VH-VL binders against L-rhamnose mutarotase (rhaM). Designs and how they scored, part 40

Target 1, 108 residues: L-rhamnose mutarotase (rhaM), of Ligilactobacillus salivarius (q1wre3)
Amino acid sequence: MTVRLGQIMHVNPNYYDEYEKRHSDLPVKFPEMKKALKEAGAHNYSIYLDKKTGTLFAYLEVDDMDKYKAIAEMDACKEWWAYMAPLMDTNPDKSPVTFDLPEVFHLD
Below, E stands for the ipSAE of ESMFold2; O stands for the ipSAE of OpenDDE; V2 stands for 0.75 times the mean of E and O plus 0.25 times the DockQ between their complexes.

## First folded at step 22 (VH-VL; framework fv_bebtelovimab)

Design q1 (from p5 with light chain Y98W; at its last fold request DockQ between E and O 0.73; V2 from the best seeds 0.80)
Fold by ESMFold2, fold request of step 23:
Formats: C-alpha cells, structure tokens, sequence
Structure q1 (fold): chain C 108 residues (1-108), chain A 122 residues (1-122), chain B 109 residues (1-109)
C-alpha cells in the first residue's frame, strides 16, 4: 500500500542554488528516473531546505515500495546520484546520506 | 576513437573578443551524457577550467570568468565555440578543448585536443 | 570550492616509489570530490591518469595508483621510469566547478 516517507538529507551550504537547479534537471537529463518514480506511484514528493543548516527534508508517498526500492539498481539512478553528489553528503556509492524519520502525526 | 582539435587566431589585441572553435569526432553532442569543456594553461603555469557545454545545451562557466565567457555548440558540425571578451595580456595561454567523462565516470577530462597557443599583444 | 595544494617538486630514483600529495583547504561535504590526476610532458596536452580518486583509465600502467584520506588525495607511482618525468596536476570537481592544483614537477634521478 501507499507508504508515507519522511527523510533527512544534507546539502553543502555553498551550493543551495545549484541543488535546486539540478533537481529541475531531472525530467530533462534523467527521464528514466521520472518514469520510474511514476511507475512506483511516487507522489506528493516535496523537498524542503533549511538554509541555516543545509538540512533537506523530503516527504513523499509511494504506492509500490518494491518498485521504488528497485530504482536504486537502475543505471539512470547511479548517474543521477553521481550528478547530485558534488553538492551534498553522500555514501561511498554516491547515494545521498539519508535518515528515515518515523511518522509521529498524520491528519487526513 | 574520440579526437578534438582547437582552432582560432594565434594573436589577438587587448580588448578584442577571442573566438575559439573545437572540432571533434568519435562522439555526438546530441548523445545523452556527452560534454565538451574548455581549459587553458598560461605558459609555465597551472591548468584552469573555463567552460563546459553538454548534450542538452546546459552551459557552465568558471565563476571567476563567467562575465567574459560564452560557450555554444553546433551539433550538426561537431563543433563547440568559446568566446572570451575583453582580452588582456594575462589571457595569453594554450587553450584546450576536452571531452568530459560521464557523471558516474568521475566528471574528468579524459581526451584532450593538442591545444592552441593564443598570444595577447598590444 | 577549496584551493588545492601540491608540492612544487618531488624526485626519486628509477625503480623507487614516490607519492604526490594534493591537499584541499577544506574537506567539508561536497567541497572536495571527484579527484582526478593528470600527467603532462613538456609541450604536450595533459593525460588523464586517475579519475574519481582511485580509478585507472584503460591503458594506464598499474604502476599509477590513487587514494584519498580526509582532505588529502595522493598519487603513487611505483617502479619509477625515466618517462614518468613530467608535471602532475590534481583536480577536484565540486559544486559546479573544476579546480586544479598548482602542479608537481617529478624528476627521475
């Protein structure tokens, strides 16, 4: 079923504008990423930035978690991670360092 | 095999606009992930990145030189053009164009042209 | 992005190993990434020797290796040969900017 995800990531404070620009590049440079997210039923996907700390807070809803998790194995996803990596905290494989947050409140 | 070659004037006067052309083969700048950069090296000094243009016409410039640089491409001719305005003697250098590796291949410049020396006189 | 500092020169005898360092003034997140190494013989274009810290392009001798610890990347050349005598430059791509070190002249004694 639909899963609500809350996540924390971090962007280098020197590169806030470039972060926003490169995210806007996703549908142009990485159309397979957009397609895969749609096929997983990802929606209401928002990323908020606290410019005082570089903290990124992501919220999204996903209808098919297996398809969503499978995105990490796509060549296009590895290219996307590499494209974003010079701007943010990443793991050795270039994926963003991500902390999942437990949901503590929800109102329909 | 990827090859690149720089062409343009070898002698320019201060305040003029320098126009350099990179002609390449072995890849197309319409192919996903392809990019061509311009770099320079003053005689006896270190390398300096100037600009990059990508397959989707995305353009990047060295922050210190951005106001003076314009990069463009003609994909049908396999050419990339760099213009640098308000030339002055400190711009004397060998200018290179180079193929930029893909994002997951390290954002490196793996194949370079032979370079062209541009001398700025007065 | 941070400036990159290399020693002005290093030297070694044939058959020895040498290491060239490349130190960033900062290694904070995204500030020192995608490190590459280039070899340049006099009058020639640079040649890519190492990309993304430690990867060797096809056709590059396994005598060349790269590593990084904290804010310092290193190029190691083992089994020095006369033809290794050249200038070596490190570079970093972070944000949307390539920065090069000042270069290191390697002399094979």
Amino acid sequence: as target 1 above (108 residues)
Amino acid sequence: QITLKESGPTLVKPTQTLTLTCTFSGFSLSTWGMGVGWLRQPPGKALEWLALIEWDDDKRYSPSLKSRLTISKDTSKNQVVLKMTNIDPVDTATYYCAHRTGYSEGFAFDIWGQGTLVTVSS
Amino acid sequence: QSALTQPASVSGSPGQSITISCTATSSDVGGYSYVSWYQQHPGKAPKLMIFDVSNRPSGISNRFSGSKSGNTASLTISGLQAEDEADYYCSSYAGDDWVFGGGTKLTVL
Scores: ipSAE 0.754, ipTM 0.912, lowest interface PAE 0.8, mean pLDDT 92
Fold by OpenDDE, fold request of step 23:
Structure q1 (fold): chain C 108 residues (1-108), chain A 122 residues (1-122), chain B 109 residues (1-109)
Amino acid sequence: as target 1 above (108 residues)
Amino acid sequence: QITLKESGPTLVKPTQTLTLTCTFSGFSLSTWGMGVGWLRQPPGKALEWLALIEWDDDKRYSPSLKSRLTISKDTSKNQVVLKMTNIDPVDTATYYCAHRTGYSEGFAFDIWGQGTLVTVSS
Amino acid sequence: QSALTQPASVSGSPGQSITISCTATSSDVGGYSYVSWYQQHPGKAPKLMIFDVSNRPSGISNRFSGSKSGNTASLTISGLQAEDEADYYCSSYAGDDWVFGGGTKLTVL
């Protein structure tokens, strides 16, 4: 069963380009993250930026939510969070402040 | 266990290119997360970051000096080289290379070389 | 990327506690700023004393502590000793470069 996720985050307005760059580098700098995401069946993962507000909208589909949730416990994920922390609003553990959005409509 | 040492000319003429080499031991730039940075300090003044090179050859430069700086590494020799073009007397400073901690360790420079004083004079 | 402002000098007597402030001039626009503190004795290379706001590297005395409130990071040195007399620099990594404060000369009276 595939789960669709919609998420809101916020990026530092000084680092829009850097945010994009670092995500493009994710597969190279953080191959374990990419691997974990793939193993969780994450696909159609896209992040959109509203440059007026610094609001990020992330959409992804996940086949295995248990594996996906387990990513947060990985050392590689902690490193990724630490790497990205200067660029976005974070929790005390440096994970990005994320708001899950309810899906109110879907059309196949 | 980690050590770094700067080498290069201590006297440079204006407009020349300064080439400094950092030779380090106790770690490898082939190791994930490793980074080596260059910093400088004019006599009696504050520290200034110049450049950083990471294990994957990712390079970062001071925005104000980017056009004049080139950083490179030779992993097999455990060396990092910094080149600074169009040297001016204002560039007179003690130049340091330093080991940068990992991402989860706050991106700090935890081990420094002893520094090398570079004087720019005609 | 904003400038960091430190007091030019601070002083204290042996056994006292002193605090050095490091204030970013820009408003908080979000994002985590990694703050580190360095000690530098005359003619010596800087020494990392605090990383990531409040963490001490191994071998650093617990007399040194770091904190942050708003746009101001602070280095506190308790039980001041003569050997603590040095210049202290704060630094911030905010995602694109490393910025250093102007340094603070600590005099132990």
Scores: ipSAE 0.883, ipTM 0.949, lowest interface PAE 0.5, mean pLDDT 96
ESMFold2, look of step 22: ipSAE 0.677; ipTM 0.899
ESMFold2 (binder alone), look of step 22: mean pLDDT 90; pTM 0.934
OpenDDE, look of step 22: ipSAE 0.766; ipTM 0.924
ESMFold2, fold request of step 23: ipSAE 0.638, 0.718; ipTM 0.887, 0.903
ESMFold2 (binder alone), fold request of step 23: mean pLDDT 90, 90, 90; pTM 0.932, 0.933, 0.932
OpenDDE, fold request of step 23: ipSAE 0.880, 0.876; ipTM 0.948, 0.948

Design q2 (from p5 with light chain D96N; at its last read DockQ between E and O 0.65; V2 from the best seeds 0.74)
Fold by OpenDDE, fold request of step 23:
Structure q2 (fold): chain C 108 residues (1-108), chain A 122 residues (1-122), chain B 109 residues (1-109)
Amino acid sequence: as target 1 above (108 residues)
Amino acid sequence: QITLKESGPTLVKPTQTLTLTCTFSGFSLSTWGMGVGWLRQPPGKALEWLALIEWDDDKRYSPSLKSRLTISKDTSKNQVVLKMTNIDPVDTATYYCAHRTGYSEGFAFDIWGQGTLVTVSS
Amino acid sequence: QSALTQPASVSGSPGQSITISCTATSSDVGGYSYVSWYQQHPGKAPKLMIFDVSNRPSGISNRFSGSKSGNTASLTISGLQAEDEADYYCSSYAGNDYVFGGGTKLTVL
């Protein structure tokens, strides 16, 4: 089944444009990440930025949550995290600090 | 195993364009994650980063010098070229090229060329 | 990126431990800063001593260590030796550019 995810992250206000650019480059610079996301059935993946607060809102749908979760263990993902770390609030492992949001409404 | 060497003119006149070439071995800029940077150091002064070029031809420049700098690579020759326009005596410095480590390795410059002193004088 | 400030000079006697600080301005509003430290002897190219705040490249003595607290990164050299006399530069990479400190001259007395 497809799972809908809503996530909050934070980006450094000095790097809004860079954040956008690097995501646009993701398929080219990090093809393994793109592949892994696709294999996990990730789709309708969008990230929104509130430039007033540096708050990122990510929405995506995932068909295979096991595969999606496994992405975090990939070397390619760790490289991606390392690449993005200067732009974001990160955990000790350089993964972005992410807050999962509860879905309180859905309309098909 | 990795080596880099800077080459180019050691004496340049003001307003001219400085062209420096970095010839390296032990790695390839066709390899994912690889990068080569240019840095400089005026005599008796601090290090300054100038530019970086990556394996995928992504280029980064010092914000203050961006308008004067052009970095390029020839992967087949294992060379990186830096061009700096409108040279001024203040640009007198030892210029270094250096290998940049991978992303998970902290983006540091781990191997440096010996540097080449470029003097700008009329 | 914010400027990096280092002390102009530090000194110590053989066998002592010294610390060189590298402080960024408080204008940093988040994000991870990759801090590196370089050693430079007179007339020589810089040598990478520490990368990503606290990691030593292979071949670098364990007498060199790096740490970070708040906006200040630190290079500590223990068991100071005459050969450690050199200039030391901190550097920060934050995605767009590299910033270097002004350098610290370490004198071994």
Scores: ipSAE 0.879, ipTM 0.949, lowest interface PAE 0.5, mean pLDDT 96
Fold by ESMFold2, fold request of step 23:
Structure q2 (fold): chain C 108 residues (1-108), chain A 122 residues (1-122), chain B 109 residues (1-109)
Amino acid sequence: as target 1 above (108 residues)
Amino acid sequence: QITLKESGPTLVKPTQTLTLTCTFSGFSLSTWGMGVGWLRQPPGKALEWLALIEWDDDKRYSPSLKSRLTISKDTSKNQVVLKMTNIDPVDTATYYCAHRTGYSEGFAFDIWGQGTLVTVSS
Amino acid sequence: QSALTQPASVSGSPGQSITISCTATSSDVGGYSYVSWYQQHPGKAPKLMIFDVSNRPSGISNRFSGSKSGNTASLTISGLQAEDEADYYCSSYAGNDYVFGGGTKLTVL
């Protein structure tokens, strides 16, 4: 069953353009990440940026949450996190600090 | 065994364009995650990063020097070329090329060439 | 990104431990900083000693260790030996560029 995910992250205000550039690199520099996301059924994946605050709002839908969660164990994901870490608030393992948001309304 | 070697003129005149070539072995710049950077060190002074080129032709330049720098590669010859325009005596330095490995290796320059001293006449 | 400040010189006797500091001049507003340490003997190219704060490249003696607390990274050399006498530079990759410290001359007494 498809799960809808809403998340907040933060980007360093000095690097908005670099964030967009590096994120556009994901399917080209990190093809295994793109493949893994597709195999998990990740779709309708959008990230919005509020440039007043550096707040990123992500929305995506995932068909297989087990495959999606397994992405974090991939060597390619470790490289992707390392690549993005200079631009964002990160955890000790260099993954982005992410706040999951509960869904409060849904309309088909 | 990764090795890099810088080549180019050792004496240049102001206003000329400096062209430096890095010839390397032991890795291919078509391999995922690989990069080659250029750095310099004026006599008795600190190191300064100039530019980086990656396997996928992504290019980065020091913000203060970007307008004067062009980096390019010839993967078939294992070469990276740096051009610096409008040379001035302040550009006198030892120039190094260096290997940069994958991102999880900390964006560090792990293997350096021996360096080439470029002197700009006054 | 912020400038990096290192002491101009440090000294120690053979067998002792010394620590070289590397301090960013202001706190960053976010983003991870990759700190590396390089050793440079006179007339030679720099040699990578530590990457990403505390990791040693293959072939680097375990006498060299790195750490970071707040805005200050540190390189520690234990069991000091004559060949450790050199200049040491820290560097930081943050955002999309590299900055180097001014260097520290280590003298082995």
Scores: ipSAE 0.749, ipTM 0.912, lowest interface PAE 0.9, mean pLDDT 92
ESMFold2, look of step 22: ipSAE 0.578; ipTM 0.877
ESMFold2 (binder alone), look of step 22: mean pLDDT 90; pTM 0.937
OpenDDE, look of step 22: ipSAE 0.836; ipTM 0.939
ESMFold2, fold request of step 23: ipSAE 0.682, 0.585; ipTM 0.893, 0.869
ESMFold2 (binder alone), fold request of step 23: mean pLDDT 90, 90, 90; pTM 0.937, 0.938, 0.936
OpenDDE, fold request of step 23: ipSAE 0.878, 0.873; ipTM 0.948, 0.947
ESMFold2, last read: ipSAE 0.670, 0.616, 0.637; ipTM 0.897, 0.885, 0.890
ESMFold2 (binder alone), last read: mean pLDDT 90, 90, 91; pTM 0.937, 0.937, 0.941
OpenDDE, last read: ipSAE 0.876, 0.874, 0.874; ipTM 0.948, 0.947, 0.948

Design q3 (from p5 with light chain D96N Y98W; at its last look DockQ between E and O 0.08; V2 from the best seeds 0.00; counts 0 for: pae E 2.4 > 2, placed apart)
Fold by OpenDDE, look of step 22:
Structure q3 (fold): chain C 108 residues (1-108), chain A 122 residues (1-122), chain B 109 residues (1-109)
Amino acid sequence: as target 1 above (108 residues)
Amino acid sequence: QITLKESGPTLVKPTQTLTLTCTFSGFSLSTWGMGVGWLRQPPGKALEWLALIEWDDDKRYSPSLKSRLTISKDTSKNQVVLKMTNIDPVDTATYYCAHRTGYSEGFAFDIWGQGTLVTVSS
Amino acid sequence: QSALTQPASVSGSPGQSITISCTATSSDVGGYSYVSWYQQHPGKAPKLMIFDVSNRPSGISNRFSGSKSGNTASLTISGLQAEDEADYYCSSYAGNDWVFGGGTKLTVL
């Protein structure tokens, strides 16, 4: 039921602080995005930044993967992507370049 | 619902500039997230991506052909134009324009034009 | 140019299952994240059969399936039919580039 996701992204070295700052804007400026994440059962969602390389590591747990995947189609998500795009590596559609990592170990 | 169609010369001489036009329907390049790409396929050979243009006029090119390619759009006409300079017989191929899918659909080309064969010969 | 390697040809009899492999030659992890498969009949435009490794677009037969293990993606066609005879190309989006395999000619015996 609950799926654990590990992801890698990259942020521009000039925008490390801004990246962190803008995430604080998520619940305020993009409440629909936050709501969608919560409705998908996203929890324990954390993003770590390696400031040496600009590598972001994201971990989250999702209870409803269908709802989670559907978030990408929402205007709220697209607006969030547009908001974050200047700061990080993006795909042509301005979604963040994301590498899904295989889980090789887990301990409850 | 989405359709694309390539048009342009079918015979081009070496060193000339090839100009191809993609006319599409069923979507608009004024819509957020929309993108159109050009691809080609030499006779009997594999597919090759050439260029991509986005709704926000972001342009991307094949690394090996970037210096020869220019992609542009006319949103009002639902057209995308590809220009390739310094054409050579090796550029003989069927040229396709195609709709590019986004994040949710794995960044593939889901709808293609029928293609137009461009022969480069003296 | 191709960072993806496919067998030149595969064959099978009607009703059989065949698999076409697509192996990345690059060590770039990003270069193999979004794998798609295309079917192309002679004189026709390619048709998207699989996207994001294992997803089928609407209207695509469930006889077509995709998978990935390590640096090799695979297209499996079950219940092979005469109409499946075509060229098949794997592709991957990687770093603002789309790369294609060399193509595989599938012959239905």
Scores: ipSAE 0.519, ipTM 0.883, lowest interface PAE 0.9, mean pLDDT 94
Fold by ESMFold2, look of step 22:
Structure q3 (fold): chain C 108 residues (1-108), chain A 122 residues (1-122), chain B 109 residues (1-109)
Amino acid sequence: as target 1 above (108 residues)
Amino acid sequence: QITLKESGPTLVKPTQTLTLTCTFSGFSLSTWGMGVGWLRQPPGKALEWLALIEWDDDKRYSPSLKSRLTISKDTSKNQVVLKMTNIDPVDTATYYCAHRTGYSEGFAFDIWGQGTLVTVSS
Amino acid sequence: QSALTQPASVSGSPGQSITISCTATSSDVGGYSYVSWYQQHPGKAPKLMIFDVSNRPSGISNRFSGSKSGNTASLTISGLQAEDEADYYCSSYAGNDWVFGGGTKLTVL
């Protein structure tokens, strides 16, 4: 079943342009990440930036949550995190500090 | 066993274009994640990063020098070339090329060439 | 102009521990930066001693350690030896470029 995910992350305000550039690099530099997201059925994946605060709002839909969660264990994902880490708030393992948001409204 | 070596002119005149070549061995710039950077050190002063080129031809330049710098590679010859236009006496420095560590290895320069001193005359 | 400030010199006697500081003046060395330390003997190229704040490359003595507190990174050399006499540079990578400190001359008395 498809799961809708809403998430908040934070990017350093000095690096908004670099964040956009590096995110656009994902399908080219990290093709295994693109493939893994597609295999999990990730779609309608959008990240919005509030330039006043550096807050990022992500929305995506995932058909296979087990495959999606398994992405975090891939070597390619760890390299992707390290690539992005200088620009944003991260955990000790370089993954983005992420806050999951409960869905409070949905219209088909 | 990664090695790098800088080559190019040691004396240049103001306004000329400086061309420096880094010849390396022990890795290939066709390999995922590989990168080569250029740095310099004016006599008695701090190190300064100039440019980086990666295996996929992605290129980065020091913001203050970007308009004067061009980096390129020849993967078949294991070479990276830096050009710097409109040379000025303040550009007198030892120039180094260096291997950049992978993304998960801290974005550091772990292996350096011996350096080449470039003197800009008046 | 460097955004990282180091003391110009530090000295110590053989066997002592010394610490070299690296403080951000206009950048954050804490949450967004990869911090590295380089040793440079006269006439030689820099040598990477510490990366990612506290990690040692293979072959680097555990006498060299790195740490960070707030906007200040530190390189600590324990059991000081004559061959440790050199210039030491910190660097920070924070997304767009590398910034280096002005360097610290370590004198072993």
Scores: ipSAE 0.470, ipTM 0.857, lowest interface PAE 2.4, mean pLDDT 91
ESMFold2 (binder alone), look of step 22: mean pLDDT 90; pTM 0.932

Design q4 (from p5 with light chain S33T; at its last look DockQ between E and O 0.77; V2 from the best seeds 0.71)
Fold by OpenDDE, look of step 22:
Parts: C-alpha cells; structure tokens; sequence
Structure q4 (fold): chain C 108 residues (1-108), chain A 122 residues (1-122), chain B 109 residues (1-109)
C-alpha cells in the first residue's frame, strides 16, 4: 500500500542555497541513504521552500512504510542528519524537527 | 596514530604565492567522510579557518579569503596542498593542517600538525 | 561571517571550577549546532577538548565539560589544575564555514 506523506520542516534563512545544494549531493555523498529510500519505495519525493518563513514542505509517496521507518535507524541516515543539522531545526538526535500533516484532500 | 605535518617556505615576500603542503598518515583521503583542513594563527591572535578538502574532492574555503585560496589533494601521497596568492605581511601566521572528524563526530579538528610559522616580509 | 565572543581572560585557584562562555549572535542559530573547544598551550598546536557542544574525545579528562544554552556555549573546567593554564578557543561549524572565538586566557592562580 502506497502512503502519501506531507511534512513540515524548517531551514535556517542563512542556508537556503546550501540546503538545496546538499540535497544534490545526497546520491554522491550518501548513496546508501538514497538506496534505502528507493528500497522503501519512496517516490515522487519533493521538498518545497517558503523563503519568507524558512518553512519546508515535503511530499513523498512510500510503498513500504516499514522499510521507510527503518531508515531512521540506519547509520547512513544518521550521517545524513548530522550533515544537514547545521542548516535546519533538529531534534537532540540531529533528526530534523518534522511535523506530519494530515491529508485533507486527494484527487487521482 | 594519525599524524600531520606542514611543510613549505617559512619566509615569503609580499605579492608572492604561498604554497604549503600537509603530509599525513594514519588515515586516507580515499576513505568516506575523511577531511583535511588548513587553519592559521597570527602571533598572539586567534585561530582562523582557511580551507577544507574532503575525500570526494569537495572543497570549502573561508568566505573572506576564498578568492586567494586553492586547496588540493594527492591521495596517493597522503598530501594536501594549500596555495594562497597575493600574500601580505598581514598573512604572517603559524599555519596548521588538521584532520577533520566524521559527520557524527561534530566535524571538529581532532588532530593537528605542529604548525609552521610563515613570515611575510620584504 | 559569524562572530563568537569569549571573555579575554578567566582565572581560578587549583581545585576550583571555572567556566568560559562563548556567545554567538542570534542570527547564528543554525551555525551553532556544532560547537567545539580547543586548548592551546604556548608554542603548541591546539588540542580538541570538546566537540558537538558536550562530547569529549577519548583521552580527555572528565574535568572538562561543555554545554549550551541559547546562544551561549560554555566550557567548564572542574578541579582546576596548573596544567590547565592555557588559551581556550571555541568554534562553530555551520557546514560551509568554521568560525572561532577570540580565545580566553585561563590563569591558574
């Protein structure tokens, strides 16, 4: 079953460009992270930035939520979090502070 | 186990290009996550970061000095080279190369060379 | 470039605890994620004492501890010893830049 996820995060206003750039580096510096996402069936993964507020909106579809959730336990993911942590709001474990949004409408 | 050592001229004239070499052991810049940075410290003053090079040849420079700096690596020789153009007496300092920790270790410089004093004078 | 402010000097007697502060501007919220502290004796290279705000490298005495509150990071040295007399620098890594404080001279009385 494919699950649609909507998430809110926040990026430091000083690092808008760096945030975008580092995502471009994801497949090169963190190939295991990318692989894990693909294996979890993550697709249509997009992140939007509101530069007025530093608000990030992430949308993705996941075919295997169990595998997706397991990514958070991977060393590769923790390294990615560490890499991105200076740029955004994070939890104590360096994971990005993320607010899950309820889907209130969908049209196929 | 990790060691680094700076080498290069100790006396440079203004407007010249300073070339410093960092020779290290105990790690390889072919290893994922590894990085080597250059820092300097004018006599009696604070530390200043200059540049960083990573295993994948990603390079970072001090914003204020970026236009004058070039960092490169030779993995086969375990060397990192820093070039600084248009040198000035204000660039007189002890120059250090240092090993940078991994991503989960806070990106700090945990092992330093002994430093080499570079004096810029006409 | 972000600015980190340290006191120019601090002093304490053997056995006492001292704290060195490192304050960043409010605009440095993201860049203050990774704070490191370095000890430097005269004529010597800096030595990493604390990384990621509060972590000690192996071999570093547990007398050294780090913390952060708001825009101020702190290095605390307990049970002060003569050998602790040195300059101490805080630093912050923001992923694209490293900044250092002006340094604090610690005198052990």
Amino acid sequence: as target 1 above (108 residues)
Amino acid sequence: QITLKESGPTLVKPTQTLTLTCTFSGFSLSTWGMGVGWLRQPPGKALEWLALIEWDDDKRYSPSLKSRLTISKDTSKNQVVLKMTNIDPVDTATYYCAHRTGYSEGFAFDIWGQGTLVTVSS
Amino acid sequence: QSALTQPASVSGSPGQSITISCTATSSDVGGYTYVSWYQQHPGKAPKLMIFDVSNRPSGISNRFSGSKSGNTASLTISGLQAEDEADYYCSSYAGDDYVFGGGTKLTVL
Scores: ipSAE 0.772, ipTM 0.928, lowest interface PAE 0.7, mean pLDDT 95
Fold by ESMFold2, look of step 22:
Structure q4 (fold): chain C 108 residues (1-108), chain A 122 residues (1-122), chain B 109 residues (1-109)
Amino acid sequence: as target 1 above (108 residues)
Amino acid sequence: QITLKESGPTLVKPTQTLTLTCTFSGFSLSTWGMGVGWLRQPPGKALEWLALIEWDDDKRYSPSLKSRLTISKDTSKNQVVLKMTNIDPVDTATYYCAHRTGYSEGFAFDIWGQGTLVTVSS
Amino acid sequence: QSALTQPASVSGSPGQSITISCTATSSDVGGYTYVSWYQQHPGKAPKLMIFDVSNRPSGISNRFSGSKSGNTASLTISGLQAEDEADYYCSSYAGDDYVFGGGTKLTVL
């Protein structure tokens, strides 16, 4: 069953352009990440940036949450996190500091 | 294993363009995650990073020198070339090329060439 | 990005432990994530001793350790030996730029 996810992250304001560039790199530079997201049924994946605050808002839909969660254990994901880490707020393992948001409204 | 060697002129005149070649073995710059950087060290002074080129042709330059630098690669020859325009005596230094580790290995320069001294006449 | 400040010199006697500091002048979010340490003997190329703050490359003695607290990274050398006498440089990768410290001359007394 498809799950809708809303998330907040934070990027360093000095690196907005680099953040966008590195995300555009993902399908080409990290093909195993693209493949894993596709296999989990991740779609409608958008990340919005509030340039006033450095706040990133992500929305995505995931068909298989177990496969999606398993992405965090992949070597390719650790490379992706490491690639993004100098631009944003991260945990000790280089994963982005992420705040999950509850859904408060949905219209089909 | 991985080795790198710098080559190019040892004496250059001001205003010339310096061209340095890094010839390497033990890896291919077409392999995912591989990168080669250029650094320099003026005699008796600190190390300074100049440029980096990655396997997918992504290129990065020191912000203070960006307008003077061009990095390129020839993966079939295992070579990386750095050009620096408008050379000045302040550019006298030992120039190194170095292998850059993968992203999860900390973006470090783990294997360095022996270096080549470039002297800019006054 | 932030300049990296190292002491110009440190000294210690054989068998002692010494610590070399590397302080970023300001910390940006993510900007001091990757810190590396290099050893350089006179006339030789730099050698990577520590990467990603605290990790040792294969073949590097466990007498060398790294840590970071806030915007200060530290290289600690325990059981100091004569061969440790060298220049030591820290570096950071910050966004799209590598920054090196000014270097620290370690003298073994």
Scores: ipSAE 0.613, ipTM 0.892, lowest interface PAE 1.8, mean pLDDT 92
ESMFold2 (binder alone), look of step 22: mean pLDDT 91; pTM 0.938

